# Ledger of designs, part 10: VHH binders against RCC1 domain-containing protein 1 (RCCD1)

Target 1, 376 residues: RCC1 domain-containing protein 1 (RCCD1), of Homo sapiens (Human) (a6ned2)
Amino acid sequence: MAEERPGAWFGFGFCGFGQELGSGRGRQVHSPSPLRAGVDICRVSASWSYTAFVTRGGRLELSGSASGAAGRCKDAWASEGLLAVLRAGPGPEALLQVWAAESALRGEPLWAQNVVPEAEGEDDPAGEAQAGRLPLLPCARAYVSPRAPFYRPLAPELRARQLELGAEHALLLDAAGQVFSWGGGRHGQLGHGTLEAELEPRLLEALQGLVMAEVAAGGWHSVCVSETGDIYIWGWNESGQLALPTRNLAEDGETVAREATELNEDGSQVKRTGGAEDGAPAPFIAVQPFPALLDLPMGSDAVKASCGSRHTAVVTRTGELYTWGWGKYGQLGHEDTTSLDRPRRVEYFVDKQLQVKAVTCGPWNTYVYAVEKGKS

## First folded at step 16 (VHH; from k5 with G99A)

Design m2
Fold by ESMFold2, fold request of step 23:
Structure m2 (fold): chain B 376 residues (1-376), chain A 124 residues (1-124)
Amino acid sequence: as target 1 above (376 residues)
Amino acid sequence: EVQLVESGGGLVQPGGSLRLSCAASGFTFSSYAMSWVRQAPGKGLEWIGRIYTSGSTSYNPSLKSLVTISRDNSKNTLYLQMNSLRAEDTATYYCAREAYTDESGYSDYGMDVWGQGTTVTVSS
């Protein structure tokens, strides 16, 4: 008989604190490994030393340096020192809690507040809005920060749909598909063409006329995906996390020729010599302060993105996963510790006949949800 | 080549003190925040603490009263002073270079260079 197995989560990259993607003795996992078989996980949020798992049944489990559990959990968002948890309250409102991560959910939270569930969008026939995932609160009128004050109001006219936090900056996607950024900008991660910080949300003018469907924030880089599947990426590239040429990978003995050979196995690409065709030296890009269009191999359309501290992961419309950037913990999922300044498909999922549906990066690891393809 | 070499491990009695050293070479030591991390037998890693380029420090709260991290930039050396040692402090101790950390206290804990470790055994 033909059985459709439920989807499963997979993990790879750093796990040295005992996070559930490794045994706790080894530092890292270089190939995707299945997690928690049979558990209906709806949220994975990872920090450096621990990972939070939330099930559809409302169970929160911590794995790694913190190993607690709690019930009635609707959402969780992990940072290294603090864990934000959205729980079903005793009344009709939700309860937002901020916990010291080391408490492992024992004792009392550092801070708690009842929050009003956002009534807009409930029973919405249009369907798949991502509004209300932490750090964005369900009301879309505030977000939770890992640094006090933990509750941060947002102007109602922003009409936030998604919000993502990097190490020093924030990205906001509004209901119209426009992108705003604020915070630190010294690595170009705000996307305004300057390295200046912004105290308040500022519209990315370079994306005007485009409708974005997804945003992701890394340590010091930023990504968005348009409704038509195009990727725009900006910020710091010292580790190749923008998929733009970086000097550090060339100095480590990695060459474009080696990576081009792997990319040419069944695809075509436009190759360039080490020098530009107009006689100028080939540029290495350390910082990209404006959104840059990124083409995936084979012209694939993107639908989801996630970023770690120095790596980027993208899911395509056809269920493939591409990763690039810093890979020394195996967080790129290519069975090695090689860093890349070009997108590379994670072959594990193709080899296993799996369609990738979601990706969530911790700072130095990657978690992936995938389902089985139909039988061949 | 970039490397970190720990030393100073060995056998120590409970209640004793020990100072570990980490010699750095092949990079500009004063430009990087540095961490100590340990691993007890059969357990995962445990972050001990960090020293910033400014010389300020940040510690794992559970170990804060037992350890002191210092650095000597003129000798390219990182130190870990441990006091009132217990049997539970038996572990391999690693020094690590942080890929990025700011003085505001944010760290992504990306350790791009690790030493081989030095073993400390606390036993009578």
Scores: ipSAE 0.480, ipTM 0.773, lowest interface PAE 2.2, mean pLDDT 83
Fold by OpenDDE, look of step 16:
Structure m2 (fold): chain B 376 residues (1-376), chain A 124 residues (1-124)
Amino acid sequence: as target 1 above (376 residues)
Amino acid sequence: EVQLVESGGGLVQPGGSLRLSCAASGFTFSSYAMSWVRQAPGKGLEWIGRIYTSGSTSYNPSLKSLVTISRDNSKNTLYLQMNSLRAEDTATYYCAREAYTDESGYSDYGMDVWGQGTTVTVSS
């Protein structure tokens, strides 16, 4: 078992409430900054105004508008109004608690339920898929919703492996790598080619035949990463969060970022002369109601994805972080506040010889887990 | 232009009361949840409370007993009533518009518009 090199968590973006442990007094962090909470953080869940940190020792700490701590915590899921906490019971049973965010971990929870983790069936060789990360419950038969009712059952037939919640929609990855979505669809975030709402989980037909490894849900956009490392993205593109051209960025004169000189490996600047031969301004896409394939620079394979309200972050197989979308608060990690409608590599981690292993986006901030690159 | 303008700040004695106002313009005030936030000198932002479009309110538990948030949609005005003020309540107080907030308190876009703030000094 290769001794997992101790990594560290980094945070950047909006931190006006002190959402980032140790981020100091600044409202914004434009470059990745290591979290002071030590190397023992195993779970980060970020809401807009506060972040929940779970340590390997089972300690939950809240930072930001909500404060508090609790022990025997296995997982936590933070929303602006609600905090869900999965706590270890005295036995094999886990206790799910839902707290009001402002009073989190003080007094009595709003709701609590014992959850019996279904015995990890011996047969799922994909051992590492931490089945049951909140908001998905360990039994994968329900999930926690920020809206009442807080407990929402899932059909057993879905065999949920991962569930991510956007502002108005849910994205579910099943054990077979199929993707389902339901909820509000007015921004195309469901991926069914319509703007209609779906009340029940609906299979994304556009992704049929493909095996997805991960899903991510932003405010009104969705992302899937295939087992082969392909990125599929759909939904709302107001701020370039789909890495598609958006009018809003064009108007803000930030067209300068379009000349992202793809540095070829040989250091040659390939001016992608977007030969729009015909002078028709490249169509701006506001809504993408079907999954679109997104290529990362250099043909990099994606392995992880996370979405904020209007930004997207992807980790490559090589441990690089790419971000795009809304950057007003520095949540893209490029030492500026520029929004991007194209994937841009976060150079901080490259420069520091860090390999990114995980990314978790809050609405206006980003958290990254990275380890030192092994001295080959 | 979307704008929030706070007023009502000033010097108050410990134990005193103060009512802050926030005048909204440039948007449909009644369609947005609103929050009060404060920042003490040398400290980070502290959320005070929220009022939803329905008129329901949520408060920071540490401040719940000391503050009341209200709104007058006809005047496009948000209010913060503060009672029993202490020295520790010395801060710049901001009103903020919440871009997307449901009745459960879930907010995706956060506070997208802020006023310039009004300063409250509690001193004997």
Scores: ipSAE 0.249, ipTM 0.674, lowest interface PAE 1.9, mean pLDDT 86
Fold by ESMFold2, look of step 16:
Structure m2 (fold): chain B 376 residues (1-376), chain A 124 residues (1-124)
Amino acid sequence: as target 1 above (376 residues)
Amino acid sequence: EVQLVESGGGLVQPGGSLRLSCAASGFTFSSYAMSWVRQAPGKGLEWIGRIYTSGSTSYNPSLKSLVTISRDNSKNTLYLQMNSLRAEDTATYYCAREAYTDESGYSDYGMDVWGQGTTVTVSS
């Protein structure tokens, strides 16, 4: 009972609207930066131009293009046009509100509804800084959409445990560890082997027999993590967000490998890989419409995943953070703006002797919760 | 090579008008929603407005009366018309490509390509 889990949040990537992650003098932060020292943040939810922070004491703060605050908040979920907020009421029910993001929590919400509070489980007693489960509602019978109608019912037999929204699609994890997807599919992000859209939740048959523990949705890609630590990933790969060879990075592979080497400052040298032994271009994968198994270096087990628009972040069981994909805003956390089509450990946390406990990606940035080693 | 190049900035007197242009190359311009964004000295970015693939527009409410966005898909060019300029409109103005346009034609997921920017100074 004497063990506390103090930690801190860190941010990196895009911050051009003044989001809390850097000085705001530039558009981006390339290395993890501590956030809001001395504030006990339990939820971070980021959009393109603003970020919502919820504290353990129930304070909600907005940072970036929108600024504002509210009390009695249990959870928040940010999209560019709207902000969903779950608030405690005086009675046993919670109050779900949807706000226009530009209102900055002033005036009246666009929509509000009382919901039955979800029982606080101790299934995750480690206190992983995971405050809530929006956009999935506490009753697990509906979710909040960033586009009207805001309230979207779910069939009760789905028994939803987690729901994540990408740019055009949704992923649902049920109580049995099965995964469903629906929405737009034109980039393979639904994982059914076709590019067709799905109006209703459709079970991922390719994952049958496996038990998934986490799902994450990006712009046009999808990730899930099994209870045994395996990563399955699918969808669009133009930026390397699947950790599969990309056309751009395969063609620039020699250039990327030489970015640690000084180029001639008086001019520029551009090298390209000539391809396979027979002179063919290096192979690449633009779209992966079926789940692909992804191995991390050293056989590390994954426990958490989060996706931005074109990047992916994974936390391992030992508290390491790996990132890959589009990195031009510094959202991969490697002290550069290089994009990658392979997982790379974010060395900042290792160098600072920190163990990563949670990650949440905005569309073009990354927020990380970490604790000092030796604390539990 | 995907590229956006702004032009038309410069010094202008208060009350004046200015038209900025943004030349696009290296991608299918007509398939993307496009935005203008500005940054005043010492300030963060401020979104001005967006033009969709349909030609419909959406504007920052605080700037709506001052600006008009248009596009010419045959010239791969985006335009920003600004009228009744004030000293507080002094900024670097950026052309940006919206990262996503959903099937309904809406864009709300940020920007992945930026121009270098063109500087507008409004002073006597």
Scores: ipSAE 0.703, ipTM 0.874, lowest interface PAE 1.2, mean pLDDT 83

Design m2
Fold by OpenDDE, fold request of step 23:
Structure m2 (fold): chain B 376 residues (1-376), chain A 124 residues (1-124)
Amino acid sequence: as target 1 above (376 residues)
Amino acid sequence: EVQLVESGGGLVQPGGSLRLSCAASGFTFSSYAMSWVRQAPGKGLEWIGRIYTSGSTSYNPSLKSLVTISRDNSKNTLYLQMNSLRAEDTATYYCAREAYTDESGYSDYGMDVWGQGTTVTVSS
């Protein structure tokens, strides 16, 4: 078993409420910063105003607008209003606790339920049923919702493997690699080609025949990564979070370009005679209601994805991190606050000879787990 | 232009009360949840509480007994009533607009518009 090289977590983006993003004292961190050394963090879940950290030792720590700590924690999921915590019981049973975020881990939870992991049926030759991560419950028969009712049952037939929640929608990956979505659809985030809401899980027909390995849900957009490393993305593109041309960024670019041209009143008009080939201005896409295939630069394969409110992060098979979308608070990790409608590699990890292994986005920040690249 | 302007800050004696106002302009005030946030010198932001479009409120548990948030939609104004002020309440107080916040408190877009703040000093 190749001894997993010790890695570290990094954070960047919004930390106005004191969310742990590294050593920065500011309201924002624009470059990846290592989190506190010596803490073996295995799970990060970030809401807008606070972040939940779970250690391998089972310690939960909250950072930001919510504070507190708890032991015997297996998993945690943070939303702005609610904190879900999976605690280890005295036996094989786990205890799910739902806390009000404002009073998280103090007093009594709002709700609690014993969760029995489904006994790995002997016959499923399919290996280690990767115990679903919150908000999906370990039994895969329910998930935690930030909105009442907090406990949401799932049909057993879905065989849920992963569940991600956006602001108004849910994205589910089943054991066969099929993707389901339900909830609000006004931004096309359900991927069914309509803007209509779906009350029940609906199979994404556009992805039929493809096997997905991972799903991610942002505020109002959705991402899935296929087993072959292809990225499918759909939903809202107001800030370029789909890596599709957006009007808002085009206007900002023109304004900056105009301001930059006015400042260089010194006479050398480098007429970039860029031959205006009359190429019809690429159509701006505000909403993409069907999954669109997104190519990363250099044809890189994706293996992981996570979404914030209006930004997207993808980890490649080679351990590179690409980010795009809304960058106002530095949540893209490019040492600036510029929004992007194209994937851009976060150079920090490359420069530091780090291999990115995981990414998790909060609404306005990004957390990354990376290890040192093996000396070839 | 979307704008929030706080007012009502100043010097207050310990045990005193103060009412802050936040005037909203450039957007449909009644359609947004609003929050109060404060920042003490040398400290990070502290969330005080919010008021939803329905008029319901949520508070930081540590401050719940000391503050009341209200709104007057006809005046496009948010209020923060503070009672029994202490030295620790010395801070710059900000009002903020919350985008896409529902009654569950879920706000993925966070506080997207902030005022310039009004300073409250509690000193004898």
Scores: ipSAE 0.260, ipTM 0.684, lowest interface PAE 1.8, mean pLDDT 87
Fold by ESMFold2, fold request of step 23:
Structure m2 (fold): chain B 376 residues (1-376), chain A 124 residues (1-124)
Amino acid sequence: as target 1 above (376 residues)
Amino acid sequence: EVQLVESGGGLVQPGGSLRLSCAASGFTFSSYAMSWVRQAPGKGLEWIGRIYTSGSTSYNPSLKSLVTISRDNSKNTLYLQMNSLRAEDTATYYCAREAYTDESGYSDYGMDVWGQGTTVTVSS
């Protein structure tokens, strides 16, 4: 007989406004920490200063700079100034509300509209059970934006399946596995080879012929994962969030680099063993305006991705979590505040015999759902 | 060399007012949005508000009626005016610089430079 495996949510990174992320009275958590409540959380949406939690029973709770609660919540999506909430309506339609985050769900929303739910004949246990399709609306004909106008129509021929918002851009995954991007592009986050903004969704030609299964948008970088488990990543890399070489992190590792350079026993200057080969330095990449293929250290296949403002997290098919990028607040989960320009496995989950099933990043923190490994 | 130094803290009676200053050096002050944050004894950080490069402000709604943030770009100084102070406003107050600037000076990168803090005690 099949058994349900118990699971829990964990958090790490910045929590200085009192967001549930750890047991700290400090500003940050460097190792994954289970969330305190024995609450059945089905959606976590984190902004910089507050986090929204939705339970399977439909309770919405805000933690951090905004502290409030509401019922009959089907989904929530948090940005720093705005909270979008999808609630059960009196009829068959759902009610989309946009709240000023500081209102803490008191008073009236800034805006509200009835939306038609997705057809019930397409009940996918994994898909529908995941809920949390915001900012894409259930009928996939519009999305919610943190900047007015809050309701943004999408052309029906796009056939959107997933939509993710970064700080200044949007990524859309369509039913055929194609990726579109639009919005601000000054950090290469649109992936079209230029830094120009795009007013309307534009197909990423560089991904033609590939079928993508998931997209993720960070502050100023972008990620997608193919159905075969390959990772494509582009945009800003100042903090190593693309897992491509960055000048800033090379200088931060000066001690290690100096030790690797000091090779000669004779006391001669800087020389290398077997110096017949060209020793030209590897190029640093500050901005990657086209998708780049990223390999994980173990050659593992990716299945899920999430991005914060300057960090990236990926879940593998075997339930491992890899993180990279900016780590100053512990958002990489490696028990330190080190930034990385290469993927690194979060050992906490391996050490605890946990399989990671989901990840969602706030701008400076990371939330992870993991289950105990079964006996098989 | 980038530095923020708060001043103006001290003891004040309930109902009183206090003006805190934050002197900035080592960077182009006018190009950054700036924030005030506080920490009461035994509590976590509490964001007070932000002032953008334009001079526009955004406040924590629980504190909005008590505080006013302003800046003087000619003096590289950020200010926090607090009125009608209560015992629960006892805290260490920090100024902080936003990590990245665009037209508004606002950044989703958070705050990369913090001051040392100045302590305000509201007591009779």
Scores: ipSAE 0.023, ipTM 0.501, lowest interface PAE 7.8, mean pLDDT 81

